# VH-VL binders against Uncharacterized protein AF_1118, part 24

Target 1, 158 residues: Uncharacterized protein AF_1118, of Archaeoglobus fulgidus (o29147)
Amino acid sequence: EDFSMDAEQLAVVLLKNTISNLEMSNKFVEILDNSGSDSVYQNLWGVIYGALAVMAVNNEVTTALLDEVSKSQELSSKVGDAINSLGENSTVVFGDVNGSKGLTLILRKESEVLQNGSYPYSDNETLSEAYARVVAEFTSRSVDFIVKLFSKIDEAWV
Below, E stands for the ipSAE of ESMFold2; O stands for the ipSAE of OpenDDE; V2 stands for 0.75 times the mean of E and O plus 0.25 times the DockQ between their complexes.

## First folded at step 6 (VH-VL)

Design S22 (framework fv_rolinsatamab; at its last fold request DockQ between E and O 0.40; V2 from the best seeds 0.00; counts 0 for: pae E 12.1 > 2)
Fold by ESMFold2, fold request of step 16:
Structure S22 (fold): chain C 158 residues (1-158), chain A 122 residues (1-122), chain B 107 residues (1-107)
Amino acid sequence: as target 1 above (158 residues)
Amino acid sequence: EVQLVQSGAEVKKPGSSVKVSCKASGGTFSSYAMSWVRQAPGQGLEWIGRIIPIFGTANYNQKFKDRATLTVDKSTSTAYMELSSLRSEDTAVYYCARSDYYWGESNYFDYWGQGTLVTVSS
Amino acid sequence: DIQMTQSPSSVSASVGDRVTITCKASQGISSYVAWYQQKPGKSPKLLIYAASTLQSGVPSRFSDSGSGTDFTLTISSLQPEDFATYFCQQHNSYPLTFGGGTKVEIK
């Protein structure tokens, strides 16, 4: 109900959750790749939808959270005040019913948090280091996954 | 390697206060939350509260909210628990314990201090 | 507050025995149970969290099961170093609460 957190703390919490979910997505792709079986790819649409569903959870959770924040006058005022210290109007942050403007401004704040390399993620990494690691791995695995998927399609059409 | 080292045993009179310290080393102090848990002699474990150094905020078990104060000194990587208005029932070993603070219900304790015995007696 | 009722209070067992410890929550806690081992005069040590994940370095003879309100810790073949007191903890909601403990002792 009451949310005692400024926009910086919210951005840190959202970033930790995003990094964790990307780590799970990377692990899911690794499990599929390590199966080493054509049966993993027999239902191409099932595999595609499964992978996309795991990756979409991040966006849906973030959107639902920001929509709920926009319904709370106290919480949106606190977050808006914190964003106004950065030179932006608070009504832009949480003016929309669906929270689309709020999402873009929160993503900007996340970028600012990532640019400040002092925020920790874990014993061994800052938020910036962890984010770079999971994005690099996600990009690499996505390319390999797509290549493997299309090679199975090409085999089926020969 | 992560270590949590607590201050030494204390003997206190009823009505007084005690402040226990917990110094962290071998890890990132601000990456995690620090909780305080006590164990009366021959009894189970009771969570007192937690503090998150990066946010500077504490959350308390309602049972202790009026008597417990959790603080941190980030420059020395030290967490503190102060318990006031001591009673004989507060005689226990007090532990600091580390947990994460992100979503997914991550409030389990992977590292514990050695414990500090606080005895409340006349 | 969620109460964690742990049974039994003690178990007498021999090396090689299978030991089962039960925790019951007063309301649903999904899968958010952790288990700790505590030897006399020592701090608790985490064994399992999120009702499925073994902490690094914990022997595979430790496992758990359950969801909702009923959870069990199983030691599949008791070893001499496993004689200790075991606690469950819910990490679903505040305040965090622990079971009363189960002492596993030599028969």
Scores: ipSAE 0.006, ipTM 0.527, lowest interface PAE 12.1, mean pLDDT 72
Fold by ESMFold2-Fast, scan of step 6:
Structure S22 (fold): chain C 158 residues (1-158), chain A 122 residues (1-122), chain B 107 residues (1-107)
Amino acid sequence: as target 1 above (158 residues)
Amino acid sequence: EVQLVQSGAEVKKPGSSVKVSCKASGGTFSSYAMSWVRQAPGQGLEWIGRIIPIFGTANYNQKFKDRATLTVDKSTSTAYMELSSLRSEDTAVYYCARSDYYWGESNYFDYWGQGTLVTVSS
Amino acid sequence: DIQMTQSPSSVSASVGDRVTITCKASQGISSYVAWYQQKPGKSPKLLIYAASTLQSGVPSRFSDSGSGTDFTLTISSLQPEDFATYFCQQHNSYPLTFGGGTKVEIK
């Protein structure tokens, strides 16, 4: 029941699914493995959560993870802060999309803070089509954000 | 470099319980799921269940759900499988095996422990 | 539960032979089949997963073909170290299930 995942575990989950063959990703994982108790590591928690949110896809692990984040006002606030760094076109919500709990990322005209609620996908989309579109758009658009995240973590921890 | 090292052979009486350990080294324990698979002498492979260390949650084969308990100790990078109400047909080599957990279809096993023989006899 | 039916149960072969092992799923599993090699007294070793992806360090003589319900493991030119039991596994849905195994033995 207690939220037992920490920033190290979240970062590992993010890197396993987001990054294929990049030297920086391996260096980042090594830094996290060596710095689990470091205060610098804890201070980057919100950025790691925000990166997960930007690249969220509909799968069992992501849904369970993001359901836990939605239960914490502190974590939801940190995710919202990280999303705002991406500019004016993302909205993050927690709750049901097609009957499943979890974080859904929707591209919008304005950047919005994290809200504990659901926004529907486009009225002409099936759930599968909506997630395919979101995956394609956020993978492409968030690469720069993830690269910046790696640079920030590498600078702080090495 | 990745190794899964299991506890030694056990001889148990019918009706008792056995707890097998699997210590992971040479990789990030928390980034993977751990499954347990058994093989009775001369038989095929049978999946018991899977645990995701970061969540502490497990998926079980329904055949074992009422007798098997999967746990982890993150501080020692060790996974455990406890099987209760042992019968002679539970005599088998029990393996721990590592898989990715991020995608539902990632449940194939890239590294295996050496196996632990559990013999159920009086 | 998805039944994985493997054939033959055993095959006798010589070094240099082409060996094929078939695996049939009782329902569609897309391309989500993995193949393992097990030598006597040892744990299984992953050869192939997702029907087409060769595990790092596995020789290119091992390959899989098929999709949906019918899959075939091929060893293009059998080597002495290839005498072992081979298992298929579906990784499409729970519970995870394995084929009955095929023993490749010396002729």
Scores: ipSAE 0.000, ipTM 0.501, lowest interface PAE 15.2, mean pLDDT 68
Fold by OpenDDE, look of step 7:
Structure S22 (fold): chain C 158 residues (1-158), chain A 122 residues (1-122), chain B 107 residues (1-107)
Amino acid sequence: as target 1 above (158 residues)
Amino acid sequence: EVQLVQSGAEVKKPGSSVKVSCKASGGTFSSYAMSWVRQAPGQGLEWIGRIIPIFGTANYNQKFKDRATLTVDKSTSTAYMELSSLRSEDTAVYYCARSDYYWGESNYFDYWGQGTLVTVSS
Amino acid sequence: DIQMTQSPSSVSASVGDRVTITCKASQGISSYVAWYQQKPGKSPKLLIYAASTLQSGVPSRFSDSGSGTDFTLTISSLQPEDFATYFCQQHNSYPLTFGGGTKVEIK
């Protein structure tokens, strides 16, 4: 990992990461749309249900872990100390409304980078263009996906 | 198509410095990072450092930190590597290689220069 | 620094053979390994990156497997143009490091 970059560099990297993630999401939806089978959407309800089931189990595991932590004063104190440390350093970590430090600084830098409009994403488009593109595509595909998904809800379990 | 064209072979005396250039074409110079990698005769590859042209910031292999200097000229899409205090062990083919500037995980090299032979001999 | 130990240093094979090259990292590097092909007097050519991601234009006979510390490049059916030296590289962290190389020679 490269941790020697300044805030502007970090902002560019984070934006690239966001754009890349959205591109992957869009590609996934595209693959579903081009799968050649409408059953993919009704079967996706099964996947969603499975994911929810996993989440429920994970919640039980988390609860069990929290119970175990609560039974130990040492472990509880460690968690408490961590929370206190974060609280005492909240301005350093999260920053301020002026974006002078922490996460707000990074967000401010991201805004500046996007507003500049000259930072490249690839050989073919700028970072701002890429971000706008994937957001527009993501929005369009998300709505279409939702409609298609819900249109198959009554067929999901047959 | 992306091309990286390096300067010609160099013959240097021990203790001197060499500066190798790498001109990029066929793409956007500022969209990517440029690394320098060398290869001694019959040996493996050794990473020297990386520079991000758009920011002008460079990271170095600690082995070369005190002797290597990476720079860029964005107006000509050219990257430079200067190596000082040359030794006979510095005799190698030096490559410029392009990568994305992202997290460290992005530092694989999709395009390479043709290489520049630097010979250090008394 | 992360050391990449590549083996074997050389291998003799015939056209049509299955060739396997191994690269071992001194510490966990997830799946961030790239493979390069280099022919005499030429620059390295990227074959695979991020383990199992085939570079555009690279034949499908090239494949990579592995995660963590052990990685393997496989040429399923060696072709005449595949006789060359191959290198692995970790692109997980700085400093970037390469394996020692494997020369694939004609038997």
Scores: ipSAE 0.126, ipTM 0.693, lowest interface PAE 2.0, mean pLDDT 88
ESMFold2, look of step 7: ipSAE 0.000; ipTM 0.456
ESMFold2 (binder alone), look of step 7: mean pLDDT 89; pTM 0.928
ESMFold2, look of step 9: ipSAE 0.000; ipTM 0.478
ESMFold2 (binder alone), look of step 9: mean pLDDT 89; pTM 0.925
OpenDDE, look of step 9: ipSAE 0.000; ipTM 0.589
ESMFold2, fold request of step 16: ipSAE 0.000, 0.000; ipTM 0.503, 0.543
ESMFold2 (binder alone), fold request of step 16: mean pLDDT 89, 89, 89; pTM 0.926, 0.928, 0.928
OpenDDE, fold request of step 16: ipSAE 0.114, 0.000, 0.034; ipTM 0.695, 0.557, 0.655

Design S23 (framework fv_rolinsatamab)
Fold by ESMFold2-Fast, scan of step 6:
Structure S23 (fold): chain C 158 residues (1-158), chain A 124 residues (1-124), chain B 107 residues (1-107)
Amino acid sequence: as target 1 above (158 residues)
Amino acid sequence: EVQLVQSGAEVKKPGSSVKVSCKASGGTFSSYAMSWVRQAPGQGLEWIGGIIPIFGTANYNQKFKDRATLTVDKSTSTAYMELSSLRSEDTAVYYCARGHSTYWYGSGSHFDYWGQGTLVTVSS
Amino acid sequence: DIQMTQSPSSVSASVGDRVTITCKASQSISSYVAWYQQKPGKSPKLLIYAASSLQSGVPSRFSDSGSGTDFTLTISSLQPEDFATYFCQQSYSTPRTFGGGTKVEIK
């Protein structure tokens, strides 16, 4: 439960403890080496949800994930439903997670864009700026949830 | 206001490839998913796949995975669908459609804006 | 793949009528359904998404209901501009799949 670590340190810990695939670990090291670029934003989020998708396809891991999601109060039905359907098409859909301001902020910004006619990432900030903000919010507001969820996945995986 | 404008109708021979374009205007191109949906004459809608321009990642309907290629040119706000090894059964109107989505999924949950459609006829 | 089955295939109705179109998913999709209207020679137009959200600019006479596997689109008082084909779509998983369509024709 080290909530003082930054998002990159958290992701390294999650990959080392949850994903035993050497190629995934090496890819994440490569992503960290490029930490000043827009590509870091794409690759970091891709690795995180990709790992969840791969783990959820395994029946035992899927059961453990559904159990954890069901026990986690205030999680959106989208997370549970998407994880449950992964075995059919390998697509992951993440809805709002209560208490996860970083992830919720991205979803709210996109929803807000459609309502007011403004578009994200073109007029107010660059992708690098958005990445820095999302990393900070993810670390401060979603660490507890993500760590708990990944710990449950790790328990089922072994 | 978002508008999607597609390239004109095409007539192709069996075994050839077709590449349809979809130019977006009136908003941010890169951060929304762009999907392709076809409709054979008098028939229903069939999803081919989707791409998220900001990431360049494409997600395909398994039926089309080996023949369809989705690409984007962000500098011109244009999405492309290429379909190879054409058969007469591929004769259809092909639509591009913007997905109301986040980058967590490649197709969008639903499609809020649609192009006018491109008729592709496959005949000898 | 999730199969979406619409009924009826066609409906004959008069202006002012209440029209009901049904859509059945082959497995539970929670509330992840969208509805589209398509007029001859035109692209589909989004009407309703996420099982209760009316798209901006769509008249309030359009509404939907249902959850799980059974969904309904209702037009409370049919207008001349509503004669069209209607499609449901599941947003639960990929590939995205559509119902076969329901043609609403003038009686």
Scores: ipSAE 0.000, ipTM 0.494, lowest interface PAE 13.7, mean pLDDT 65

Design S24 (from S23 with heavy chain G99D H100R S101T T102G W104F Y105W G108S S109T H110Y F111M Y113V; framework fv_rolinsatamab)
Fold by ESMFold2-Fast, scan of step 6:
Structure S24 (fold): chain C 158 residues (1-158), chain A 124 residues (1-124), chain B 107 residues (1-107)
Amino acid sequence: as target 1 above (158 residues)
Amino acid sequence: EVQLVQSGAEVKKPGSSVKVSCKASGGTFSSYAMSWVRQAPGQGLEWIGGIIPIFGTANYNQKFKDRATLTVDKSTSTAYMELSSLRSEDTAVYYCARDRTGYFWGSSTYMDVWGQGTLVTVSS
Amino acid sequence: DIQMTQSPSSVSASVGDRVTITCKASQSISSYVAWYQQKPGKSPKLLIYAASSLQSGVPSRFSDSGSGTDFTLTISSLQPEDFATYFCQQSYSTPRTFGGGTKVEIK
């Protein structure tokens, strides 16, 4: 119930951005229906968070992420936390990184790319674990970048 | 404890429209969906549709898609159902009910709090 | 649409009787069924929802069972306040659909 309240703003932003893709929306609904019908004690709020963050960028990642997250409350919580740390201007893409599977994260301002990073998918991680790790690392780097930018501004102003 | 209070009975002419209100009090309005269900005299329950207040997104039973409009006013915690092109077969008690669906209609859910019902009579 | 077929349409019973109402879905809905009670002139009241969860304040004499397509509501020992119409509802998909109702009346 608390977790569903925390999810509201992120869910609104991500869902509104993805509702124009009817096929993707239909697949999301189908996955939620099937996941809910076969599982007891799963944390559906984490599943919703996971789906919304990747639905706009890659259907295969969304399907795989929802499948993994629906099986573990811990994974659901980790994915939820990771997605909650993302800003409205962040985009996640799953794809080839140096000949291996990986995740690419892009921070944009309108059409301008402000920051990007590509992260290989580890063989010893589930997709949800990789997603949570990569998002946490990306957001940490973004904070450091902004702090450094402000430090330079402050130095120039004194 | 959440309560849903509906507007009073209506008598309408065939071809007109009716708008029923449902005001929530004593609890959280935006975190759950609002479903609308009708019951014709001596008959069973029929789902008209529902709306998720946080998105303003409505989902309709195909039978009512072309005539029903579901809306919500978050500032007054009030949901509305408008049904147009009324026929005598639309004579029924119309209920609003809190549906535990939070964000998507594909989720497993149920209706735990019901309004008192609004009788709509369509006669010439 | 998922069709819910409820039986019997009516049953005459006495106080203390065990009453069983069945509900069949046209396709698998796992355990996503809810049961409602409606008294004449009143709105429906939720009794039981998915995973056999009893709604707060509902007496323990009400129970349900089933999964997939076949579901049952049982009243273990009928009380005077239980004479009402009962409805099942699938919560698996939209549109939400209800059974035709079972009227439990005095014998």
Scores: ipSAE 0.000, ipTM 0.493, lowest interface PAE 13.8, mean pLDDT 71

Design S25 (from S23 with heavy chain G99S H100G S101T T102K Y105F S107N G108S S109G H110Y; framework fv_rolinsatamab)
Fold by ESMFold2-Fast, scan of step 6:
Structure S25 (fold): chain C 158 residues (1-158), chain A 124 residues (1-124), chain B 107 residues (1-107)
Amino acid sequence: as target 1 above (158 residues)
Amino acid sequence: EVQLVQSGAEVKKPGSSVKVSCKASGGTFSSYAMSWVRQAPGQGLEWIGGIIPIFGTANYNQKFKDRATLTVDKSTSTAYMELSSLRSEDTAVYYCARSGTKYWFGNSGYFDYWGQGTLVTVSS
Amino acid sequence: DIQMTQSPSSVSASVGDRVTITCKASQSISSYVAWYQQKPGKSPKLLIYAASSLQSGVPSRFSDSGSGTDFTLTISSLQPEDFATYFCQQSYSTPRTFGGGTKVEIK
């Protein structure tokens, strides 16, 4: 079983790329500042939080964010380094996408040997169901993980 | 305390349009997605769609996507649902409902606060 | 679309009874089910969401269980204010879908 992008997943990528503009990033910064949190604003952080906001509302797959990061070797390297620095507490896997490095969520059937933070899904689940569940778990249980991720990106991104 | 207050009942003819409002008070209007759910008399709940106020981005149930339009007015903390080409089977109570988490956190597909409902009657 | 099938459609019960309502999803939704209470002429009220999280202010007699496709709402000791219609909802994917409802009536 390999990750496959169907027409709907491609549409999500295209929609997210359209949404991830400067206005969205600026609105996100405004909300963070008003929440009592430190402002996190650089092009990478705005895109990441914007993607998670859309995915949280719709339970859409995280593929759009992963594909966008994978298009830039420098950005994917920085994100990958930050993720790897989280060690065993990381809930994502650094991997190669289309020959470039990138943040990758790897979904595998439970029957396969799990290694390096792969995300298992049941033989009774479709891939789309597994992605929606993983995205929901990633966002709902990963506020602290996301905070750690942004802290590490802050440290690496100068 | 979060409160959602909807506009009053409407009586419409077939083929017309209706626009229902939902004014939010308390809490942060822009941080939570707002959904619209309808209930025909004596029947179950049916999701129409949702919108993220800060972005104005809406997602629709395919059944309604060609007739429903969701918008927001951030300055008045008000969400709107417009439904066009009304048919008698559109007679229902229409609710606005707030997603259970801020749009950047967690599973937001459940609804923690609901408006009082707006009865829309479609008859000739 | 994920279909939510709820049973029974109605149940007659007395104060103090244990009431059980079931909900079946047409495909796996993990633990992403929410339960609502609706009284006549009122909007739905959230009782329980995502992985058995009890909404603030909801009495502990309300609980849920299940994962994957089969879910159960339990009222351990029915009170007079609990006579209402109950709905399950999947919060897993769009479009959001609801069960048909279960009316809990006085026996």
Scores: ipSAE 0.000, ipTM 0.495, lowest interface PAE 13.0, mean pLDDT 67

Design S26 (from S23 with heavy chain H100E T102R W104Y Y105W G106S S107G G108T S109N; framework fv_rolinsatamab)
Fold by ESMFold2-Fast, scan of step 6:
Structure S26 (fold): chain C 158 residues (1-158), chain A 124 residues (1-124), chain B 107 residues (1-107)
Amino acid sequence: as target 1 above (158 residues)
Amino acid sequence: EVQLVQSGAEVKKPGSSVKVSCKASGGTFSSYAMSWVRQAPGQGLEWIGGIIPIFGTANYNQKFKDRATLTVDKSTSTAYMELSSLRSEDTAVYYCARGESRYYWSGTNHFDYWGQGTLVTVSS
Amino acid sequence: DIQMTQSPSSVSASVGDRVTITCKASQSISSYVAWYQQKPGKSPKLLIYAASSLQSGVPSRFSDSGSGTDFTLTISSLQPEDFATYFCQQSYSTPRTFGGGTKVEIK
């Protein structure tokens, strides 16, 4: 698939917004799991699709981010398909309970869901590192690859 | 200020199709989502679907999914709704309605500006 | 689909009266309800949306309350320009659904 923009740059912007908002749709898990590939490019775009779908569900998409997406007809189409298949009444909170990596599905019932669904992370890792660990597991990719991508968030100023 | 101006009334025969336009003015079209809502004479409001112009994607009420097609022409800031296989019960006033594009899941959460409406009459 | 049920279907009132319209969702919609006013021959106009946010330019006599499944729109002191049909709408789930409408008419 061909995209008209730098996949790494777009991924940094999308993942920054996703990390800042830990609530994610159940479709995010499906998209990431199905994005398995030998290509780093395809793995990166799989994560981008998932992050954008999550942001759409949580109403977090910015105008600048939408402008980047609009430069790629293929990305816009695939993101639209992902959004259309998402469930409005579900969210996924990143966590690691009792040494088990994974994402917790939470049905959105109360305004308190955000506060009650937040997971603490260990003193030995940042939120970005914890998120990267979970994302890497669901995408069947190297934690180092995802961590390297996320490490650019503080430098990107976006 | 933002205004939505719709095309004029249409009289159609059963089995035909109709295409209604909605031209937005006074603002940036690509920053807003557009929905279509109809109202049969003396009846309530019924959501047909919404389109997110920047993604080119549309979400439909399943009742209309196989007959309705929502499109946009960003160069003219115009949204379109085409409804095919018309029946007498499709006689209604059809409205376009704008929503905040930030709510991309279904296009809009609430509708802040409405077109004036287009009466579509389906009769033999 | 989430069904929105409004009551009453119509209410006869005089200028200065307090009017209340109720809307019940078939399942919890949190605070994701919007209220519209429609005058004969005109398009609907947004009055109030999620979390009791009054739309700019709408008089303060319009207010709403409720969460979960039960919602009310209140007009504290009915004015001549308020005789219209009112609709509730849920924005919690797709498809977006409206209540059946409440016609506020003169006594």
Scores: ipSAE 0.006, ipTM 0.500, lowest interface PAE 13.3, mean pLDDT 66

Design S27 (from S23 with heavy chain G99D H100S S101G T102R Y103W W104Y G108T S109E; framework fv_rolinsatamab)
Fold by ESMFold2-Fast, scan of step 6:
Structure S27 (fold): chain C 158 residues (1-158), chain A 124 residues (1-124), chain B 107 residues (1-107)
Amino acid sequence: as target 1 above (158 residues)
Amino acid sequence: EVQLVQSGAEVKKPGSSVKVSCKASGGTFSSYAMSWVRQAPGQGLEWIGGIIPIFGTANYNQKFKDRATLTVDKSTSTAYMELSSLRSEDTAVYYCARDSGRWYYGSTEHFDYWGQGTLVTVSS
Amino acid sequence: DIQMTQSPSSVSASVGDRVTITCKASQSISSYVAWYQQKPGKSPKLLIYAASSLQSGVPSRFSDSGSGTDFTLTISSLQPEDFATYFCQQSYSTPRTFGGGTKVEIK
């Protein structure tokens, strides 16, 4: 049983953990200011909307955020596109993690390994339960990241 | 406080294009979406589309998608609506309006400030 | 697309009258409706949004009610400056759509 997650979504979660929120916010403001409607910018919004969709599925996002997404045809379309792209660029491999059974998350771009993470689990947790926990944890981190990102963008542009 | 000032009236021939401008001041141009709404003489309001200035992304009413182009110039805080292949039935007052919804943060999407309108007449 | 049907198309009223305008959505829009006032030769002005939120500077005689598909704008005691055309708008989905308008005329 292998599980896949969007590499872009995992990259967002991993970057949140390795780059301060202030540094990331400044970089996003810079990118948004300079890119206009470029495809790289569209891909960034696809990642954000994809994270919102994952959060909604796991019931870890507020009803207000989900409702806002559903009110906009543009947002709904981008969320749909992001969901359809899930699993293409990353893998979750079951195996040995530091001498324990667990999951190894591999973030890829084509054949290149960009980053990976290892998530061991105890004997009382099945692979499906471990996957659900990992998804929920990433969803929670994505909610925090997106909320902070939007707050920083709003603050910088107000 | 917030002001949207539009370009002046235009008279166009059928088959031509028109480009209307909308200059924003007094608020934060980049924080809100900008929509375009038209009103034919004596008729109701019709939404053409909206654009998010900080992103340059536009969303269109399918009725106008093939003829309308929405753009922004962030350096001058100006939004533009271009409508091509004009017909006599395109004669209308065209409004720009600030969408209260910050598309990236979400909110109720209503139009809290409006430009004065630009009359576009398509004749002969 | 969500169709907004507004009624009546016109109403004749006197100062001090209670005026009621209705708006019906072709599908549920929850409470995501806005109401606008437009005077001849002027741009529309936002009155009320999202089920009962009065725009800053709008008199308290303006109120709205409804949820789902049926919405009502009420002017409790019509004033001379209230003779205008009123429009409802759904903010639930794109494309944004408006009602046909109601002209409030002096009797």
Scores: ipSAE 0.005, ipTM 0.485, lowest interface PAE 12.9, mean pLDDT 67

